# Designs tried in a protein design chat: VHH binders against q12xb4. Part 26

Target 1, 267 residues: q12xb4
Amino acid sequence: MLDFVGLGLFDEKDISLKGLEKIHNADKVYVEFYTSILMGTDLEKMEMLYKKKITVLSREDVEQHAEDWLVDAKDSNVVFLTGGDTMVSTTHVDLRLRAADMGIKTTLIHGASIASAICGLSGLQNYRFGKSVTIPHPYVSNRGVRVVSQTPYDTIKNNIEAGLHTAVFLDIDKDKGYMTVNQAMEILLEVEGKLGEGVMVDRLAVGIARAGSPSPVVKADYIEALRDYYLGGPLHIVVIPAELHFVEAEALVKLAGAPEGILENID
Key: E = the ipSAE of ESMFold2; O = the ipSAE of OpenDDE; V2 = 0.75 times the mean of E and O plus 0.25 times the DockQ between their complexes.

## First folded at step 12 (VHH; framework vhh_lunsekimig_d3)

Design i3 (at its last look DockQ between E and O 0.01; V2 from the best seeds 0.00; counts 0 for: pae O 16.2 > 2, placed apart)
Fold by ESMFold2, look of step 12:
Structure i3 (fold): chain B 267 residues (1-267), chain A 125 residues (1-125)
Amino acid sequence: as target 1 above (267 residues)
Amino acid sequence: EVQLVESGGGVVQPGGSLRLSCAASGFTVSDYYLYWYRQAAGIERELIAYIYSYGTTNYVRSVKGRFTISRDNSENTMYLQMNSLRAEDTGLYYCARVKYTYDSSGYRRYHFDHWGQGTLVTVSS
């Protein structure tokens, strides 16, 4: 059988008791690190706590050659580990479908997802989120042309017009590293300067760092000020609120240090 | 020694274009925030545009859409492309280097530690 087990947000201790139980009963344990990164752990720490050897699978192993290791689940207990929650923001439903075609029984053991963590950390209501977006790292082409995606600006604009918050994921790149909230604010302001539509003018943003760790950072401020705020190390994520309910605004002030002025209506 | 040297200024008619250069020595332009300021006679220096170390740009409203800041890391030089020039754009144009520290509240405080000599732009009919 094949058990999908979510690892949660930050370190090896975020696994559920049910997840750990599945690992203990497993004959083989696999993990992939390409859909998410647990900043507070590594393979050695996981193996020491879970008392199991863990085999790392590449994207190719999972997406193109899954049957090479799925076959083990016909005759033994196999666990597949994923950061966060197993099926959230992944294509791993394909593995369940392939397993079903092979006559392999599957289960899901959930873990905490960043999608829910941003709501709890900020106090913003989960049902008020619209389409999410990722800000990619800008790059300079080999001919000197700077490429900056306009898509995050447009997505935020459309959500704001619909009264919806935007979860803004920040790019990870081998060479450029983990994008920070500071860099994300810079990019949004650059695009605002080109478009001039006012979407980022007097716009509140929430920066969140190291969700799930013992010392997360949650800071809300206007985009120009948040650009200059130190959030520390990765991973970072941004939320752009639309219009706020009074409880959401109070939460941002009290829990995320937002300017108190957001509590007052402008006539 | 850290130096910033502006060039490219001159006399141009309204609606014309100029390209200013700020050549840097003694540091790498991509490691710092770089700013363009201008100063008209008898007036305090005015910020017009800047480029962050990460490469993002910002402009004051009076020049948005008309001016473009850029840099060439291989030449260690920042540029200001000025189009659709107006009489009010006349002035001495400076480039400046900025670095920052964090204050006790966690926010950046910017320090202008080096300025160029300026290059004169005159927009006249």
Scores: ipSAE 0.201, ipTM 0.623, lowest interface PAE 4.1, mean pLDDT 90
Fold by OpenDDE, look of step 12:
Structure i3 (fold): chain B 267 residues (1-267), chain A 125 residues (1-125)
Amino acid sequence: as target 1 above (267 residues)
Amino acid sequence: EVQLVESGGGVVQPGGSLRLSCAASGFTVSDYYLYWYRQAAGIERELIAYIYSYGTTNYVRSVKGRFTISRDNSENTMYLQMNSLRAEDTGLYYCARVKYTYDSSGYRRYHFDHWGQGTLVTVSS
């Protein structure tokens, strides 16, 4: 048996009772912290509360060597822990599919998701979101060329044209760290500079930091301004709104400190 | 030439212990996935334990807590420490090497490419 358990947003206490029960009944517990991480806790605190040893899996362990530990679930109860909610990452879905192919029964225990949290924090309506996207850290290719993905830019563009908001996940890298809203804005502006399609020009953006914590930060501003706004420590996420409903605009102003001018542009 | 040679089998009373060895040659044990299988008379060969290249170990439920798989890189040998042996543990024990390839999704797929000759373990009062 393989149980996918979402841990929630911030610390070890965000797990559901059902999730905790799965852990208690597990023979082996794995966790990955590369798709998301609980910034309000650590492995020791988790193990203490959950009363179970937890094995941390690397990205490589999950994406390249999944069968190495999935096979345990054929003969024992295995729990796979993730920050936030499970199956948010395509990697998790792939794991589940592989498990199925291996004849392993799987269950899902859901956790609090950043996908819904961003709506609650910003006041943006969940049904108005389109395709989400992740901004990857830029990298230098083998040829020594700096590579910046334009996929986020295109995704945002398409959503805006469709009148949909975009949840923009920010990359987590073991070497480069947690991408900040500031970095994300820089990257989007960099791409704007290259493509020049005007998608990010005077574009409203929402930066969210430490969702689920006792001190989350939600700041809405134009990209250029938001780029220079300090949101504090990780984790960060970005939302790029499309056309705003009146209620959304009001929420962004009152709850996220958006410029009041955005209210004037609402039909 | 790749070769796996099992040793350490013998007759032991219930509750006793044995340590099996799988000496590898022609390759480095730490670079490969290695498995212990056993085959009792009249039944199919069954997986009992395995160790991966990165040192992760796993066991089937029937041997979990009693058997320990390990390797010594300096000796290029894999071991199976068997404690609290039972009559049902009787059988021919095999070690096997697994090669892996990557599928289109980037995941490793495994296939057995070498087997040892086996070593006999008899648990009897």
Scores: ipSAE 0.000, ipTM 0.176, lowest interface PAE 16.2, mean pLDDT 91
ESMFold2 (binder alone), look of step 12: mean pLDDT 82; pTM 0.790

Design i4 (at its last look DockQ between E and O 0.74; V2 from the best seeds 0.00; counts 0 for: pae E 2.8 > 2)
Fold by OpenDDE, look of step 12:
Structure i4 (fold): chain B 267 residues (1-267), chain A 125 residues (1-125)
Amino acid sequence: as target 1 above (267 residues)
Amino acid sequence: EVQLVESGGGVVQPGGSLRLSCAASGFTVSDYYLYWYRQAAGIERELIAYIYPYGTTYYVDSVKGRFTISRDNSENTMYLQMNSLRAEDTGLYYCARVKYTYDSSGYRRYHFDHWGQGTLVTVSS
């Protein structure tokens, strides 16, 4: 059997009791930290609390060589740990499908998700969110050209036009590190400069840092200003609101320090 | 000690190309906001281009498509590739560094804290 267990948002204590039970009953415990990571803990603390050795899997282990360790789940109990909630990443879904193809029974133990946490922290309503998107780190192509993805810009644009908020995930890269809200704003403004469609001009944005920690930061401001706001250490995530309900606007002002002027634009 | 030293200026015919260098010392170019300015005779200094730590670049309209700002971390140098040069591009070119600090509200405050000596570019027939 293969149990997918979400670890929650911040540290080793965020795991559910059911998740912990799965770990205790497991013959092998794996974890991946490339889709998300618990910034408030480390492997040693996790192993100490969970009383189980944990094997860290690389992206390659999960995406290219999953069968090598999945096979153990045919005749033993294997736990696969992830930051946040399980199956949020398409990678996890693919893994589950591979397991199914191998005749391996799978179960899901859910953890706290950033997807819902951002609503709680900002006061934005979850049902008003559209398609989410990830801002990837810019990279230099084989031709030596710096490439900045326009997909986030377009996704945000489409959501705005539909009156929907956008959860904007920020890239995690082994070499480039954790993308910050500041970097994300910079990228979005760069794309705005190239496309000039006006999507990011005077656009309200919400930066969230260290959700689930004892000291989360939630800051709402216009993108140009938010780019220059210090949110502290990782992890970061961005929300781009569309039209706001009055309650949402009030929440952003009171809970996220949004400019009071946004209340004047609410009908 | 922080220093910026421009080089690569010279005399070039219209349509020609030059590559300016801004050699930095005392800091890492990739960690700072860097700017190219130019000053023509009798005219105020004007912004030409900038490159941000995360790679964002900007060009004034008059140089778009002709000038390219870049940096080489290994050389700790910022560059300005200038193609299709025009007479109006004549001037003294400066590189500058911008530093920021956070104010009590948590927002960055930017200021230019270092300038190079400049390198002269003359575009003439």
Scores: ipSAE 0.357, ipTM 0.680, lowest interface PAE 0.9, mean pLDDT 94
Fold by ESMFold2, look of step 12:
Structure i4 (fold): chain B 267 residues (1-267), chain A 125 residues (1-125)
Amino acid sequence: as target 1 above (267 residues)
Amino acid sequence: EVQLVESGGGVVQPGGSLRLSCAASGFTVSDYYLYWYRQAAGIERELIAYIYPYGTTYYVDSVKGRFTISRDNSENTMYLQMNSLRAEDTGLYYCARVKYTYDSSGYRRYHFDHWGQGTLVTVSS
């Protein structure tokens, strides 16, 4: 049997009691760290709390060679751990399908997802979100030209025109590190300067740091001001609201420190 | 000791190009916010462009598309490439180092802590 267990948002304590029970009853426990990062923990802390040896699988182990370890679930209890919620923002439904083809029963033990956490932290309604996007770190091409992706700008524009909020994920890179909200605001303003379409002019944004931790930061302000706001350490995420309903605007003012003036633009 | 030394100014015809250099000593150019300002006769200094440690750049409207700010970490130097020069671009060009502190509300306040001596650009037929 193969149990998919979500690890939640931040540290080893975010696992559900049901997830922990599955680990305790498992013959083999696997984890992958390539789809998500739990900033508040590491493998040693997880093994100490869960009282179980955990084997780390590479992307290749999961995507190319899954059947090499899936076969063990035919006659033993196997657990596969993923940060957040197991099937959210992953392609791991493929593992469930491959397991089904092999006659292996699968279960899902959910964990908290960043997709829902940003709604709770900001007060923005989940049904008002459109397509998400990731801002990649800029790079310098072989021809010496600085390349900044315009896709995040366009996605935000299209969502705003549709009355939808945008969840904006921030890139992680070996050399450039964890992108901050400050850097993300800089990029969006740089692209605005090139395109001149006005999308980022007087535009509200919500910066969120360390969701799931004991000390998250949630700060809303106009993009130019948020560029200069201290959010502390990683991980950061941005939400760009579209047209706000009154309750959403109240939440941003009262919970995230948004300028009170945003209330004058709604009923 | 922190120093900024501008060079590359001169006399050029309208439509011409110049590249200004801001050679830095006592700090690494990629660690700081770096700005170009200019001062025409009888006018206060005006911002023209800046570059941040992360590499993002900004330009005032009057130079956008004509000027390009850049830096070279191996030479510890910031540059201003000035194309399609106009008579109104005449002035003394300064580079400045900027840092920030956080105020009690959590926002950055920017401080111009070092300036160069300036390099003169004259656009004349």
Scores: ipSAE 0.400, ipTM 0.736, lowest interface PAE 2.8, mean pLDDT 91
ESMFold2 (binder alone), look of step 12: mean pLDDT 81; pTM 0.781

Design i5 (at its last look DockQ between E and O 0.62; V2 from the best seeds 0.00; counts 0 for: pae E 4.2 > 2)
Fold by ESMFold2, look of step 12:
Structure i5 (fold): chain B 267 residues (1-267), chain A 125 residues (1-125)
Amino acid sequence: as target 1 above (267 residues)
Amino acid sequence: EVQLVESGGGVVQPGGSLRLSCAASGFTVSDYYLYWYRQAAGIERELIAYIYSYGTTYYVDSVKGRFTISRDNSENTMYLQMNSLRAEDTGLYYCARVTYTYNPSGYRRYHFDHWGQGTLVTVSS
C-alpha cells in the first residue's frame, strides 16, 4: 500500500494525526524536498518527532526511477511525504497512476496547502484566483545579457483584465537564494519600466512571509511602497489582487495593513 | 575613504550618444543602491535612474528607452549609456551612493550618503 501524506506549511508539527498514524504503521517512509521546502524543520527534526527513519528521494528517483521504490508497496506499507498537500502543484498524480498499473492501492492524506493559506491569510476569495506564476531570478544569458522574465508581468496583466487575483510564487535558487517580496516588487517595476503598459502603476500587492509559522507576516501596500517593507525571513510569496469585492478590501485593510484609501474605490 | 568620480561628459550633437562612468573606491558597487542625478543650470537636481544592489534598474519617464544604467563589479564602476540625446539632457550628471534604514513602521528610509563631483554633458545644435 502506498500512502501519500502532506506535511503542511511550515514545520514537522503540521502533519495531520492521520498522516502521523500512517508513518507509524509504515515499513518504509520516503520524502521529497524538491517540490517544496518546510522552513521550520529539517530531516532530523522530522525523524525525531515521527520516530521513523525517512529516506530522501531526489527528483530523478521520483520521476525516472519510481518503480525502484514503488515495488515495495506491493508487499509492505510505504509512505511518501510531500510538503503542503501532496497532489497540489505537483506532478505526483503520475505516481498514483503508476501504482494503480502495478496493482498497488493508494491513499491521500491531505495537508494544508499554500494555495489555500494565502486566501485565509489575506481574506481574498479563493474562487477569484486565476493562473499562478513564478518570478524567476534574473540571470545573465550565454550572450552576456541580463534577462528578466516578462511572463509574470503578462500573467498578472491577463488576470487583472479578467478580474482575477494572481498568486505569485518566488524563485528559490541555491546560489541566488530565496527571493524576497522586496526583490519581486523590484523585478515587476523593472519590467514595468521596460514595457510602460501601466500594469504595476498604483497596483496593490500582498506580501506574505512564513505562512504556517507562529508569526507570519501579511502586508498589503502599493507595489512601490511594498518594495520598501521589511517582511523578515523566508519563505515569501506575493498575491496581486485584481478588482476587490468590498469584503476583500476590508480584509486587506484590517488584516494586512493596506492603505485605507482602497476602500474609497470599490462598490 | 569613500569616493565617487564621474567621467565621460562632453559636448555632443542632438541625437548623439555618450557613456558616463562613476568609478567607486572605498566600497563595493554591488553592495549598494547607486543613483544617477542630473542638474540643469538654476534647477534642483533631478533623478535619472538607479540600480539596486540586486541589479534591478529604474528610469524616470523622460529617459526611458534612451538611457541604460549598468555596473561592472570587476571594475567597481557604474555606467550610464545615453543615446538619442536631446538639448534638455544638458546638465551636470552626478552619481550617488544610497543606503537605507527601516523606520518604526517597517518601511525603508533612504539615505544619500556620498555624491560625486559631477561630469558636464552639453547637447548643442
Scores: ipSAE 0.262, ipTM 0.652, lowest interface PAE 4.2, mean pLDDT 90
Fold by OpenDDE, look of step 12:
Structure i5 (fold): chain B 267 residues (1-267), chain A 125 residues (1-125)
Amino acid sequence: as target 1 above (267 residues)
Amino acid sequence: EVQLVESGGGVVQPGGSLRLSCAASGFTVSDYYLYWYRQAAGIERELIAYIYSYGTTYYVDSVKGRFTISRDNSENTMYLQMNSLRAEDTGLYYCARVTYTYNPSGYRRYHFDHWGQGTLVTVSS
């Protein structure tokens, strides 16, 4: 048996009772921290609360060598822990499919997800979100050229044209660290400078930091201003709203400190 | 101690190229906004280009397509590749560091806190 368990947003206490029960009944517990991480805890605290040893799996362990540890689930109970909610990442889906191919029964225990948390924190309506996108860290190619992905820019553009908000996930990299809202704004403005399509010009954005923590930060402002706003420590995520409903606009102003001027542009 | 030291200036013919360097010490170039300025004789110092901490670049119109600002983190140095040089590009070129503090509202306030000594670029026939 393989149980996928979402840990929730911030610390070891965010796990559901059902998730905890799965861990207690598990013969082996694995966790991955490369798709998401609980910033309010560490492995020791997790193990203490869960009363179980936890083995950390690398990206390579999960993506290239999954069969090596999945096979244990054929004859024992294995738990696979992830930050947030399970199956949000395509990597998790792939893992589940591999398990199925191996004849391993799987179950899902859901955790709190940033996908819904951003709606709660910002007041934006969940049904008005379109395709989400991740801003990757810029990198230098083998040719020595700095590469900045334009995909986020295009995705946001398409959503806006469709009247949909965009959840913009920020890259987590073992070497480059956790991307900040400030960096994300800088990247989007850089792409705007290159493409010049006007998508990011005077565009409203919402920065969210440390969702699920006792001290989350939600700040809405225009991209140029938000680039210079201090949100504190990780994790960060960005939402780019499209046209706002009057309730959404009011929420952004009252809950996220958005410029009051946005209330003048709503119907 | 924070220092910025420019080099690479010299005399070049119109249409020629130069590569300026700004060697930084006492800080990591990738952590700060860095700027290139130039000052021609009898003219106020003018912004040429900048590179932000996360790599975003900006160029004034007069140098777009000709100049390229970059940095090498391993060398902790910022560069300005100048191609197709013109007589009007003559001047003393400075690099500068911009830092910021946060105001009570949580927004950055930027200011220049370090300048190099400059390197002279002369474009003449």
Scores: ipSAE 0.396, ipTM 0.696, lowest interface PAE 0.9, mean pLDDT 94
ESMFold2 (binder alone), look of step 12: mean pLDDT 81; pTM 0.787

Design i6 (at its last look DockQ between E and O 0.67; V2 from the best seeds 0.00; counts 0 for: pae E 2.3 > 2)
Fold by ESMFold2, look of step 12:
Structure i6 (fold): chain B 267 residues (1-267), chain A 125 residues (1-125)
Amino acid sequence: as target 1 above (267 residues)
Amino acid sequence: EVQLVESGGGVVQPGGSLRLSCAASGFTVSSYYLYWYRQAAGIERELIAYIYSYGTTYYVDSVKGRFTISRDNSENTMYLQMNSLRAEDTGLYYCARVKYTYDSSGYRRYHFDHWGQGTLVTVSS
């Protein structure tokens, strides 16, 4: 049997009681850390709390060599741990399909996902979100040309035109580090300067830091001002609202410190 | 000791080009926010462009598409490439190093802690 268990947002305590039961009853426990990062924990803390040895699988182990460990689930209890919720923003449905082909029963034990957490933290309605996007770190090409992706700008523009909010994920790079809300605002303003389409002019944004932690930060302001706001340490995410429902605007003012003036432009 | 030295100014006809340099010592140009300002006679210094430590750039509307900021870490120098120069671009061009602190509300306040001496650009027939 193969149980997929979500680890939630931040630390080893975010696992559900059902997830912990599965771990305790498991013969083998695997984790992958390449689809998400739980900033509040590490392998040692997880093993101590869960009372179980946990084997870390690489992307290759999961995507290229899954048979090597999936076969164990034919005659033993295997748990596969993933940050957040099990199947959300991953390709791990492929593992469920492979398991089904092999006659292996699978279950899903859910965890909290960042996709839902941003809605709760901001008060923005989940059904009003459009296509998400990631802002990559700018780089300098082989020919010395600075490359800044325009795709996040265009995605935000298209969502705004459709009345949809945008969840904006921020790049993680071992050399350039965790992108901050400040850097994301800088990039969006730089692209606005090149394109001149007005998408980022007088545009509200929501910066969220350390969702799921004891000390999250949720701050809404116009992009130019949010560029200058300190949100503290990682991980950061941005939401760009489209036209706000009155309750959404009230939530941003009261829960995220948005300028009260945004209420004047709501029907 | 932190120093900023501008060079590359001169007299140029309208439509011409100049490349200004801001040579830095005592710090690494890529680790700080760097600004270009200009000052015409009888006027306060005005912002032209800046580059943040992360590498993002900003230009005021009057120079967008004509001016380009860049950095060269091997020479520890910031540049301002100025094309399609106009008479209103005449002035003394300064580079500045900028730091910020956070105020009690959590917002940055920018402080210009070092300035160069300036390099004169004159756009004239």
Scores: ipSAE 0.506, ipTM 0.812, lowest interface PAE 2.3, mean pLDDT 91
Fold by OpenDDE, look of step 12:
Structure i6 (fold): chain B 267 residues (1-267), chain A 125 residues (1-125)
Amino acid sequence: as target 1 above (267 residues)
Amino acid sequence: EVQLVESGGGVVQPGGSLRLSCAASGFTVSSYYLYWYRQAAGIERELIAYIYSYGTTYYVDSVKGRFTISRDNSENTMYLQMNSLRAEDTGLYYCARVKYTYDSSGYRRYHFDHWGQGTLVTVSS
């Protein structure tokens, strides 16, 4: 049996009791930290609280060699831990499908998700969100050319045109680190400079840092200003609102420090 | 000690190319906003390009399409590739570092804290 367990947002205490029970009953416990990570804890603290040895899996272990450790679930109880909620990443879905193909029964134990947390923290309405997108770290191609993805820009544009907010996930890279809201704003403005479609010009954005922590930061401002705002340590995420409901606008002003001017445009 | 040292200037004919270098020491170029300025004789110093810490670039209109600002982290050097040079591009070229601090509201305040000595570019037939 394979149990997928979401760990929640911030530290080892965010796990559900059901998740903890699964761990206690597990013969083998794996965790991946490349799709998300709990910034308020470490492996030692996790193992101490959960009273179980945890094996960290690399991206390669999960994406290329999953069968090597999944096979254990045929004859024993295996737990696969992830930051946030399970099955949010397509990688997790792929694992579940592979398990199914192998005849392995799977269960899901859900954790707190950043997808809902951003709504709670910002006051934006969850049903007003459209397609989410991830801003990848820019990279240098084999030809020596710096590549910046415009996909986030286009996704945001499409959502705005549809009157939908955009959850903008920020890249996590083992070498480049955790993308910050500041970097994300810089990238979006760079793409704006290239495409010139006006999507990011004077666009309101919400930066969120350390959701689930005792000291989360939520800051709303125009992109150019938010680029220069200090949100503190990781993890960060961005929300780009579309047209705001009056309750949303009020929330952004009162809860996220948005410019009061945004209230003037609300009917 | 933080230093910026420009090089690569010289005399070139109209339509020619030059590559300027700004060698940085005492800090990592990828961690700062870096700027190219130029000053023609009798004219105030003007911004021509900058590169942000995360790689975003900016060009003034007069050099767009002709100049390219870049950096090499391994060499800790910023560059300015100048193509299709014109007489009006003549001047002393400076690189500068911009540092920022956060104000009480949490917003960055920018200031230039280091300048190079400059390198002379002369475009003449």
Scores: ipSAE 0.521, ipTM 0.771, lowest interface PAE 0.7, mean pLDDT 94
ESMFold2 (binder alone), look of step 12: mean pLDDT 80; pTM 0.775

